# Miniprotein binders against q9h3h3, part 18

Target 1, 235 residues: q9h3h3
Amino acid sequence: EDGFTAEHLAAEAMAADMDPWLVFDARTTPATELDAWLAKYPPSQVTRYGDPGSPNSEPVGWIAVYGQGYSPNSGDVQGLQAAWEALQTSGRPITPGTLRQLAITHHVLSGKWLMHLAPGFKLDHAWAGIARAVVEGQLQVAKVSPRAKEGGRQVICVYTDDFTDRLGVLEADSAIRAAGIKCLLTYKPDVYTYLGIYRANRWHLCPTLYESRFQLGGSARGSRVLDRANNVELT

## First folded at step 3 (miniprotein)

Design H2c
Fold by OpenDDE base, second read of step 4:
Structure H2c (fold): chain B 235 residues (1-235), chain A 103 residues (1-103)
Amino acid sequence: as target 1 above (235 residues)
Amino acid sequence: GSEELREKVEELIEKAKELVKKAVELAKKGDVEEAIKVLEEAAELFREAAELAEKAGDPELAIEALRLAAEVLYKIAMLLLKQGKPEEAIKAFEEAREIYEKE
């Protein structure tokens, strides 16, 4: 995937953040209504622009599920961006460690496990599993992209509060695997998105910190998690 | 001559870099709209620099100038997204792509 494709996808994702979301909020809605909501708004049928015959008549940016423990905290994204620009101007070396420190300083610590799936039953089934795990409190928050006109892959994002907490990142992987997800997962901190650091960036920074591969008959976690920055298996 | 063109290219690149710095400071102050305008001017200067570099017979310098233009367009796109202008942001990304595809 050309570096530009990653930037375009990120722009589309940010554009989608501004459109209305279809949200199931477990803090205000009984868990017993989840199945009806999932049936009403299957991600493979919800369209980005509210196409005729879709479950949605209006544009939808994301379909999301909020857990009982979900608290929206984006940190100081503006301060982060200002510090990043100052850093670029300084000519100082930019490393993954530098970005980690910027993220910590500005409290922009959120990250997400990503999975890309073709529209259809497998996507809807995967989303249902994730949504249940969120409502049951195994995960805090997740979102899935609606169906695009081009029929491209949809993305499920499962968030963690702190990309620097390896244990929390690994626990989320375990919960995703327990929900029946067997595809490749990649973990990306939101700080990389906010700073416009995508694939093939000029600093040669890898925006993917972790990869999870499903393993049949493996350890209790059912996955192998690779630290891409250090090329070390964590599991 | 080619050397005079090269000097002018370098001058344009430096001027555009100064504009990028100015735009960054504007964006930090919350003047996002003004920052975008300044970045658009910087992108134009980098494009002009690339064209002059090609005329000078320095394709490497032309590529560098185009790369800098693409970086600016990317910054514009990100600021447009912050302003709630995703369609304009996508267009800025497409322009950046067209630059990269010519490299």
Scores: ipSAE 0.021, ipTM 0.409, lowest interface PAE 3.8, mean pLDDT 87
Fold by ESMFold2-Fast, scan of step 3:
Structure H2c (fold): chain B 235 residues (1-235), chain A 103 residues (1-103)
Amino acid sequence: as target 1 above (235 residues)
Amino acid sequence: GSEELREKVEELIEKAKELVKKAVELAKKGDVEEAIKVLEEAAELFREAAELAEKAGDPELAIEALRLAAEVLYKIAMLLLKQGKPEEAIKAFEEAREIYEKE
């Protein structure tokens, strides 16, 4: 969250979601085609708005891999947004608990592990590992941002169905580590993203619920996971 | 009659397309705020064309006109974002998204 306003980050996120996505869908495409697809669309070379020298001539919002069992369910996002507007005018306190209740009520439960990497071989290698884990069934769905014109880091998002399901969140972390990922991971519920709540926000909410740090020789999983909201180590 | 309504729909679509071309040229020259205003006029004409297409009993033409309106709203949002107006861009993206979701 590179010093931009929450509104700017929200607008960029909406633009990316609305632009075309490059998708490898394991529900309809044989797993044997994944390596060729990864070679054709390395995220360090796919450009956000298209470029003659890149794999894409047109804008790409996200590069995504859908697992064989992937069943998209964003919940009632419109109902969530309407309830959020009502909450803001109600005078009721806006807290993590209030947002959690709003998310549960509207079934907007998905969340994601985030990793930020500079464009290059390490990003492409990390994405390939994640994509293979998705196609092989260890993860359900993931996406990676294309390369922005301004440069900077790209983000890989690995989704889980329910941010309130701690076991599911930890299982995803374990699968990410098993894929060879060693960088810092942070976990964010999608409810914060849909409401445009980022690191700097006027309600002083922390959108990061979990943090995972790689630790060689520490745990069987190779990582320590911290519950940021409660300051409790989970692994 | 129905045929007269279809002719009017096609006139509105062509007028809106000419406005989009004008807006593209304005944006290329750096007249971004004028380009946005022209695109807003084009979006309204595409919406009007969609409403007339429904009245003419042509749902496929209505869907085409709505898709064009959504595309224009998306372009407005992108220009607003580049101008450093993210709040206005969000509103334009929301209008475009609402149209896409109706289909």
Scores: ipSAE 0.271, ipTM 0.710, lowest interface PAE 3.7, mean pLDDT 86

Design H2d
Fold by ESMFold2-Fast, scan of step 3:
Structure H2d (fold): chain B 235 residues (1-235), chain A 103 residues (1-103)
Amino acid sequence: as target 1 above (235 residues)
Amino acid sequence: GSEELREKVEELIEKAKELVKKAVELAKKGDVEEAIKVLEEAAELFREAAELAEKAGDPELAIEALRLAAEVLYKIAMLLLKQGKPEEAYKAMLEAEEILKKE
């Protein structure tokens, strides 16, 4: 994401979604097979476009783990796009509130916690922790990007069903922290991804709704979560 | 009959593939605007082939033609990015995704 325009990020995201995915689907695959699958496909070694020396010879868009109870619902993305074009033509303000209402109207409610890590042991370890939490039922679904550029960061995405459900978003944060993750997390609703809201968007919107920072001290595991749009601390 | 429709589908697919080859050569020469126009024609032929394949009772052939249409839309998107038209590129990619979801 660093240094790229919003348009480049949108194009990359679409290309990754269109290419094949490596999926561990706990709905059809026994949990006992997860450790072998993680060892076969460490995200630091899986290449975006394939390489004979990597675990994959063909392109891979995403490496994903689906939980046993995972039931995908993308909502009405086509209706969302039509309404977005109408909104832009109408001259009405484009704010977090108007985008939220557009997402609710079209049932495009999913969102994700994001963490960006350099290729290597820490990325692979973090992904393994997240994948186990998904298979154990503490999280619903997650994916991690393959290695596309030497030295560039990779992203782990942990999804929730409804970005407007603050409690659900916070519960996912807690589960990520319980899995041993201590890095910075940011939360982005999928509606922003579909509408091309990235760092350098022309409406000057913050591209994420929440930020989570690991909190040191005390006997309990915890984090500080900030609502970035309203500048309000939730925890 | 369905055999005649299937032959027409194959003709459309072959014609569209020749247009894709032409567009690739145009893009290599730097004629990006003309390459995009030729690819748009190829995408339309692949979509027509898919509709006819469905009418011929051959859903596998229809799915293959739709996959080819999606590949062409992706190529259009990449060329539009080279021209500095990212909004148009993103729309082409969304159209390709919509086609693939129907499979």
Scores: ipSAE 0.000, ipTM 0.149, lowest interface PAE 16.0, mean pLDDT 80

Design H3
Fold by ESMFold2-Fast, scan of step 3:
Structure H3 (fold): chain B 235 residues (1-235), chain A 103 residues (1-103)
Amino acid sequence: as target 1 above (235 residues)
Amino acid sequence: GSEELREKVEELIEKAKELVKKAVELAKKGDVEEAIKVLEEAAELFREAAELAEKAGDPELAIEALKLAAYVLFKIARLLEKQGKPEEAKKALEEAAEILEKE
């Protein structure tokens, strides 16, 4: 059962990647155009498969904002896939440490903070805050899923370039909080996405490395971040 | 051997993915008929990949390839509806539903 769910989610992610993206690219577009773009494409109104009553008549896989310094580097995903197949057939234990080593070896280092929100004002407001932080240089790149026809929660993904750089991951969390985000965040390395590690995976791995909860109190106001793999509090 | 079969499966999946990307660009340019044709080629390659994955002893990879074929068929159906061809769209949807039912 676990494996089937993971495979289904991987197929859906691939479908979204193949469909057109709505992109605000700060490398080529003036920052002054962002507010108009956000007003034109609020994620609660952009439909996954297009609708005459929505901002899009055509399918949209993702809505994304690229920062001025964004330089995509997916690493050697093909080498990672081959090594993953070899690992599965080898009989060696599949652990977070083994996956981390595969990712490092093949330079598949990017990861993302995830937040899941219901369609509506709160989602659009959160996305606007994240998009501004990306264009202003506090975050590197982000994307948000469009609205499914039957509803359901949408996801905002905020990327970092190296999931093994704990300080960079925590700095991104801080920037998300500074943008006004108060919901639960979880951090997932892209290697887990490429290898189909989702909730209820067949290897019984935790699908995320970190969890961030908004916390109010004293001079240390910010996030409580938990390392899920090692069960250690970082903040 | 099974290693050579798995390598061929990966080749077919990547080729099919590139065809889907090409079809998306064609559709954006308004060349919907060519986009549908390229998507039909992609669906065929995903089905071929699924058959080869089964022969390689990887039923999970076969299921993944079939799901991608079903996705492509849903995309074909949507474009056919836009072209005013509801009967052809219905056939694509029925084919996609058949794939999903067998899973």
Scores: ipSAE 0.000, ipTM 0.240, lowest interface PAE 14.0, mean pLDDT 80

Design H3a
Fold by ESMFold2-Fast, scan of step 3:
Structure H3a (fold): chain B 235 residues (1-235), chain A 103 residues (1-103)
Amino acid sequence: as target 1 above (235 residues)
Amino acid sequence: GSEELREKVEELIEKAKELVKKAVELAKKGDVEEAIKVLEEAAELFREAAELAEKAGDPELAIEALKLAAYVLFKIARLLEKQGKPEEAFKALEEALEILEKE
């Protein structure tokens, strides 16, 4: 059983969600202010718990950019969690299909493209590109983790509103690539996050649905997207 | 020269991005047909930018412009799907994939 690590990751995610966020909200803030905000809060320098030498003096859970049209819809997370507990108690098999149906039933459809980068210039540059794409309307919303006390990689999350909409997921990948991002991307539905499906989960499920790899190829072919569950390329 | 051509490419990309923003606003207002028309104009500008970037000897910039054209075609496909026009949406999707897989 590998549940402990997944439960620990879920607890860390919850703590980050509860701590204050640094937000650039394009719904109420002019786009012309974005560059100054990015310069003030580069994610490689913003610390998770606040250090005297960092831009923040208090804890920061996430650094986020909201697009002009961003309208959060998390669905019925409470109903999802109750149904999940019942499912686990029932002894019925837990599969990607079962989780997908649970998500659809409770309208918990959002998901995200994930990229993990070490603290430094490349992270800050990647985040700036993503933030600009959000403010310009090519992406809906994104967030990046602050620098942890222990170090390690930081994560940029780029959200889409419906993980079952393959076209929308591919559209977001294309927009991320157009923003200059060349690193590995993986796509995770938020239902997996809410239910604690991480890399080391009790059910041994793959924690991501899609994988995107950057490809150079003359004047075409921005990325290859793989459906990890069905082992099928979507290019 | 190549540098002047590169500046023209960047101008086309910025103009096309402005059209994408305009199309998003039109779609929010329910003017979906006009939004699709504006997105088609944006896709054309991104394709033109890619061709000019190639001529300027900047294949990376050309690839970025082609990705933006594909992105716009994905948006067109999505709007057509929401209008209940799956055959037209599929054609737009095929066009986007063709751009990404030319090679």
Scores: ipSAE 0.000, ipTM 0.256, lowest interface PAE 16.6, mean pLDDT 81

Design H3b
Fold by OpenDDE base, second read of step 4:
Structure H3b (fold): chain B 235 residues (1-235), chain A 103 residues (1-103)
Amino acid sequence: as target 1 above (235 residues)
Amino acid sequence: GSEELREKVEELIEKAKELVKKAVELAKKGDVEEAIKVLEEAAELFREAAELAEKAGDPELAIEALKLAAYVLFKIARLLEKQGKPEEARKALREAWEILRKE
């Protein structure tokens, strides 16, 4: 994906955040209802704009599952954005370390494992596995994009509270792998999204911090995790 | 000439960045409506910068200016949402997409 495509997808994601969400909240809904909810709202059939014959009649931005321990915290996004603008105006070098420090200073620490899957059974099955892992407390929160009119890949996002906590990021990878997910995973901090830092940006910043590849017969994690910033394997 | 136009583009971009900074500070103070107006002005300056960059024969600079305009529109959309104006927020997002799609 070129920088433009990444910006477009980010804009679409932001618009989706503003539309109604289909949410299973494990804090208020019994875990025993999850299977019925998953059957009612398979992400391959839920349409972005509520197309005729879809499970949803109204626009849906995201399908989400909230775990028992889920608490929404976005930090000081406004402070982060102001500091970012001031940094750009200063002409100071901008590095991944600079962005990490901005994120820490403003408590904008959330990040997500991303997987892209074609619509269909494999997506719905992957989502069901993730949703169970969230409800069971192995993961905190996840969301999946609904089916677009143009088709294409849908994205599952599995969040962690702190992209600077390597152990927490790796634990989430392990839980995703334990849920039966074998595709490529990429980890992206939300700070990059809030600052409009996409692929092929003018600062040459890679918004992907980690890459996870499934490994057959490997360590207990079933994956190899690469730190993309340092080009170091963490597993 | 083309160099004078390029200098003007850079001036407009820097002015627009200062407006964005001002808008962020206004939004922090709770002056969300004023912040939106200042961001709208910044978006306009980035669009003007893009048009001048095209006239200068610098399509890469034009693209950069358009991306900055789109980024400002995303900020506007987020502030409009906070004001309970989701339809206006969606309009700002659509405009950002239209800017991006012209590249």
Scores: ipSAE 0.015, ipTM 0.277, lowest interface PAE 7.6, mean pLDDT 84
Fold by ESMFold2-Fast, scan of step 3:
Parts: sequence; structure tokens; C-alpha cells
Structure H3b (fold): chain B 235 residues (1-235), chain A 103 residues (1-103)
Amino acid sequence: as target 1 above (235 residues)
Amino acid sequence: GSEELREKVEELIEKAKELVKKAVELAKKGDVEEAIKVLEEAAELFREAAELAEKAGDPELAIEALKLAAYVLFKIARLLEKQGKPEEARKALREAWEILRKE
């Protein structure tokens, strides 16, 4: 990694939520308009705070593509936070299992595959592939961070509805790889983001549940997905 | 020639994608058995596209088509689980992972 961790990017993503998003919404916009939209707003050129000479003069928090079937459900985040405070004051052990249970109880189930790329053609190409997969129905929702600083890495987030649905997580990985993505992917449930589980957390929890690595076999391409909690290869 | 094979590959991929869209709509309407049947047809077309891509001398395209076939098999497995057919779902998952592992 080039000086940015998933934790630093997650913190910046939270700060970005209040700023306007650039959204291609396949529920209301014809798929034929996607290529023009991607050309207008390449993530390597869209600036976080606006700049004369970039595609945007005003701040942009995220660039997102919503699939035709997208129906956002954040669950009961307030109930999750209240239960988390109670758990912390109870003195009971805080483990991946207890966090999973809190998430299930409060229906905070979404999660995301994360990929970090330097600004440039490869980022824009990767984002275009992901965006097309979303519009074509192979993925549900994705977003990419705007360009924060010269040389700084940007993050593409590809969401799934339910991090406890292992098949759905693996299906998304497969679709990302089919879009031509070859970099390391890590999977983080949104419950970890809401509860502030980052790399240097006080409970020593791994901040991601899965990792996917591109694997070469001759000229063949594939991925291997590791369940980090159980240290088991899934594919 | 090679260009004719590539045109056929693109045709098969596009047809398979349309079948996937049709299956999604069928599943939304509760026609799960029909959705699975249509997805099985889509998976076969992606496999055929992969074979033709190899014959056209494009192994990268062949691998991408195989990954799309695996993606469809994951969708089939999910629908089978919802139907209460876990053994059939497990078979579809094994098939998908076999495709991914041979890459």
C-alpha cells in the first residue's frame, strides 16, 4: 500500500458524506447514457473540493453508480450504536462474533469490497468496468472517491446487501474479476465502519473479513478468496 | 477467420447477458424455477463464448467469459437455496469454484 490504509480512506469517506455526490442512477437513467457520464466524470480528474479546470467547480464527496434494482437499507444504525455502548460498558468480550451478532440484531448488514488505485488511466478504466457491471446488473452499487491530492490513492467501493451472505460476497468478487480488476481486494462490513473498527483498534480485531488476490496460472486469471477469521480459502 | 469468431463470441456474450436480465425479472416476480432455467441457458452461452474465444486466440477473453459463467452459477445456487434445495445449490457452487480454480 502507498501510504494510505483502508482506515484512513474510511475516515475520509465519512467526512465526504455531507458533500454532494455525482450519481449515475440506472433506476431513472438509460444505460446508453453511461459512457458519456463516465467520460464527463473520470475519477482521476474529479477533485474532492472543486477546482477550475477539473470537471467540478464545487466539492464532490463521492462518485457513485446505482443499479436498476438498488434499494438502500442501512438498518437500525441508532439501535446498533446504543447496543455497542451497552456492550462496551458491560465488560463482555468484544470479538468478530459479538459484532456480527449486533449487526444481525439491528439489520446493519451491508458491506463492501475495497480496492485502492493511484489516480490515472488504470483507475478510470477500473471504475468504468465496475460501473458497467453495476448498470448491467452484475453488481448492485459502487462508488469511487474523488481525487484528494496529487499522488494520493483513491478507493473504489463495491457494495453487497448482506455480509453474512457468503455467496453474495463471493458473487460480487467474481463479477469484479470479470470486469478485469486484478488488484488486491478486501471486504469490510459496514458495521465495522459505523463502530469505528479500524486497523489500530483497541480490541485488536482485523478490520476486514475477506481478502481476494488475483492469481496467475499461465495466462489464465482467477482469484483466491480468504476468510480471514477462519483462515480458510473459499475459492 | 479469427474476426468472424470474435463477432460470434460478442454475439453469444450479449445474448447471455439478455438472458441474465430476463432471469432477474422472473425472480423478482416469484417465478424462481423459470429464472433458474434461464440462468442455466445463460451459463451455457458464456461457456460456449469462452470456447470460441480460445479458438480465436484470445485466452483473456475466454477467462472473462468463464468468470461470467461462474457468476451465473452463484446466482443459480442462491435461488436454489431459497427454494430449499441445498444439495443442488452446493453442486452449482462446486461447479463455479471449479471454473475459478482452473484459471
Scores: ipSAE 0.000, ipTM 0.151, lowest interface PAE 19.2, mean pLDDT 80

Design H3c
Fold by ESMFold2-Fast, scan of step 3:
Structure H3c (fold): chain B 235 residues (1-235), chain A 103 residues (1-103)
Amino acid sequence: as target 1 above (235 residues)
Amino acid sequence: GSEELREKVEELIEKAKELVKKAVELAKKGDVEEAIKVLEEAAELFREAAELAEKAGDPELAIEALKLAAYVLFKIARLLEKQGKPEEAIKAFEEAREIYEKE
């Protein structure tokens, strides 16, 4: 349902981060156990707040897979928030460039490819493909939302460690496509999430940096990646 | 000193977390009104912990306590929605959003 505002979505995102996560951590768990874990916790069946009829009786905020080489670095989010407040007070222009500078200064560099899918076979199959790519080392880390509302879409987030590293962002897109994913993907830096840059934001900024569309044909690349800010094709 | 104050903050956070666990069990039993009441008590403890963390000179701990308070307010909103009280649920969501923005 379309009753949610950006504020509502931000509060839900924070609550999900605070609730327990179901994690397959390839740094400590053998890869041979992944298929059983995926069968036990299909995202279309895992409920946000728990239910005796689902795989979980307790709340689950996210279902995540960590790769063998995954080393989390959230940066200085506190410093970012303080600098953002100062920037808004200063009268300096708020542009993608100034937000990029803020993110670099405070080392808040991570970002993610997003895909939204309805609960069901397609979601579970897409998640299994992504999870295998993470455990096999083609991707670093990913998470998927549990089922929270009837008919509502769930989101798969595939993270890269540095949104300013264009090659790394494009390599992640290629790995997602190699995993069999054909739906629309959009890329969002975490700095935009921390600063509340969503669709229809007050600064009229494009809420995503890149868009990836699956392409059939003889192309050497399985997708077209567009730089949303400049409306320029990258391939 | 500030170290003793930090220990008091952690104690309040743990007490509030235990209240959240109790509220979850009450909600599972269908005692939604009592669950909301217990969650409101937990939110107050998290807010108190945040204030003490600021006095202790630990802004990161204060932010963590505020995030937990916002999380509890979000849970209250969901339970109010389940009870068919949308006006009260919206108020709880707005309180959670205000805390989130301040972080």
Scores: ipSAE 0.000, ipTM 0.213, lowest interface PAE 14.7, mean pLDDT 80

Design H3d
Fold by ESMFold2-Fast, scan of step 3:
Structure H3d (fold): chain B 235 residues (1-235), chain A 103 residues (1-103)
Amino acid sequence: as target 1 above (235 residues)
Amino acid sequence: GSEELREKVEELIEKAKELVKKAVELAKKGDVEEAIKVLEEAAELFREAAELAEKAGDPELAIEALKLAAYVLFKIARLLEKQGKPEEAYKAMLEAEEILKKE
């Protein structure tokens, strides 16, 4: 079946990171301005490369909201890349465990909950809920992709500081569910993104560490969270 | 009546959310112990909101308030872990799990 290669996905991610971002920064902007900003820049209408008829005439890589306490820490990405190249030539097995070890050694610990939604009201509503949770302090930072020319689903990314901190990962899931989000969520550590671990990678690794499924009926439980690598239920 | 109860539920949720914001600022300043106390107050208000929402005939709003209470308990657990109190953190986490498992 047709799909984008890992190289193509990496190139698109790099381009989006380098293009300008539309940012609501709660560290410097009053929370009272958020609703107007969300109305001005709904992700279903913001175009990736700009259109005169959309909210943006210039390219937009990401639409982001930074919380009041947000303090980015990327770790030693340079050292991670060098160690990854050495690992590939060493003959050592490439497993979730060896990648976790590289991430810890080089302090590349951030990760994100991902949700994929079609352009439209449900995407814009979900993003507004996440953005409010960030500004209100329940989440640290989030971003959403703009609408691509060819269409397709857009992605909302909700970040945590440390993918090895299971409690922090679960806390973020709970905050996402409290914001009214009911779709499937998957969690990806940024180390996998830096190293090009995507679907159908050559090492046959699952590209996500955790999944969260909404629970409807049965119990008041907001979600079930599964550790995919170890097949262990966390909630 | 139900309208009055629903208004009170929204008021409690807003008050609890403001306490969560206050606790985040206290934690940023290093006042972790005070932050935990404020979060415990917020969790109590979310639970009260859930009870009133059920009484008002709004089970969906009650579930949302319970999820917020569970979220606050996870925040308490994180701060307790940071203070080197893993046993207390685990208890808070179990309390959150119990709330989420209610049928």
Scores: ipSAE 0.000, ipTM 0.183, lowest interface PAE 18.0, mean pLDDT 81

Design I1
Fold by ESMFold2-Fast, scan of step 3:
Structure I1 (fold): chain B 235 residues (1-235), chain A 103 residues (1-103)
Amino acid sequence: as target 1 above (235 residues)
Amino acid sequence: GSEELREKVEELIEKAKELVKKAVELAKKGDVEEAILVLWEAALLFREAARLAEKAGDPELAIEALKLAAEVLRKIAELLEKQGKPEEAKKALEEAAEILEKE
């Protein structure tokens, strides 16, 4: 047991960002090489800190696929953090709208669909589907965590450029479903991560904006997307 | 009281995490030397948080803070190795190992 499980997981994620990444970069690597790369580095077998019995002997923080058009833009994170400190001392109400305004002002707009899966065939299959969608241009960029020393679920993150663009967020969900993904998805703006806002926060903010649940609809597979902030179904 | 001390521990952990986030962005921009300095500051704050957690009578919280410090120290060592500074990297790894052994 850990007294601060959420904080420990957040710190692990930050440490992972600094460790080496295994990257398939479609901007510089032909798409025909993807299947061999996926076979060499299945996320259920790649270990976080390295193991002679795994595909990696050295630490791996993330396994990532960059789309052909991928252009990283984190915005002004330092300016965002400074403005957040000023906001906390101002007496101004802290609401989802206020955070959205800070994110827009400082161009910290990225967000991600998250899925958590146990190590095994279903994780590797889901990741392969997502990776192919990225290389084929239906998604922009994605990453998956390696296998932790203590076990537990691994996470696949599928990024979008702008969490305020609801249509873009929904299009990403549709592309994830088209890739064969059937598990629960949750969407989180990166602004919440940069400001250290997690589920149990003193401002009672929900860092998850959307939830997507798989549902069969007609002849095509689809999903039901819920706006968590307003408790309204969007699809 | 101990509750006020626990609040201070949580504040220190939050500030240390802010420094780790800053270091991640610095390293991504290629400012690796500055990232290492910021990570050393984060490790010190996590260790201070652990000391105060012990004083508050919360050994589980102290262990959690020490684990975070060890993770940061291992990352410092990796970045130092990549910069061709193996003796400095060894020092960071020794500090991390000492923390984990006392766990």
Scores: ipSAE 0.000, ipTM 0.216, lowest interface PAE 12.9, mean pLDDT 81

Design I1a
Fold by ESMFold2-Fast, scan of step 3:
Structure I1a (fold): chain B 235 residues (1-235), chain A 103 residues (1-103)
Amino acid sequence: as target 1 above (235 residues)
Amino acid sequence: GSEELREKVEELIEKAKELVKKAVELAKKGDVEEAILVLWEAALLFREAARLAEKAGDPELAIEALKLAAEVLRKIAELLEKQGKPEEAKLALEFAARILEEE
């Protein structure tokens, strides 16, 4: 949020990742159980720190759906972080191209489409559509934040394996649109997250690589996708 | 000198932040015990950064580093409780409270 520093954002992200997750794992759970799981754990009602009146009495960091082919692979994050430290002390220019090369060298290639929605029916409906697409094999993995005590928007993250693979990024966007999602989407490589590059960073880098806007008619994909770094339309 | 201390403070804070990120990845992989150890290292580095920041004449930075150390210790306590180690969790919470008192 607007009042938070990079330190506060990093601490919040750490807390969510460390706390328990509610997971529907399609690798071990029949797809027929998804609808009941979605009804039990609507993200607008699941509370971040637990509440006797909510679906959870204990803290929940994330609500996630794993596809049948999901295999956690963050690459060499430790090597990436060491190389980033060396880059900062080297005096070399820090640019999007330099970060892209560090990510490629250390195989830290995953990224995610992000959508921010207010708690309520639209959020729960959007999440259900994404979850079904994951279980049906059109998307690989996704997660959604629980409802914060202070309220505010919740985020749905839809992951892809390789942010440098434009076709794969565009295919994920198409699957999100096919699931009925019409809101603004932004795409962020995980390398920016691992290096702590957020809003108003020292290097004036934009961590958002792609932006997707819904459109009626025209494109078979149902969206206009912009490459933010090069200011070029991909669709 | 004070300039050397300020550089050391920045080094410690950056190192501690990187350890926090490493701990998150370890926990995601199910290596919770190792994640706890890495978080302890991060908390100690934040506390050392606070000590050096105070020595360098920057009390605002020292207070911020202590807050980060306390937050990491609270996360350690949560993970220890989940691992069935309530006595160790209690100790971590006591360290967090003590650190905040040093403000």
Scores: ipSAE 0.000, ipTM 0.176, lowest interface PAE 16.9, mean pLDDT 80

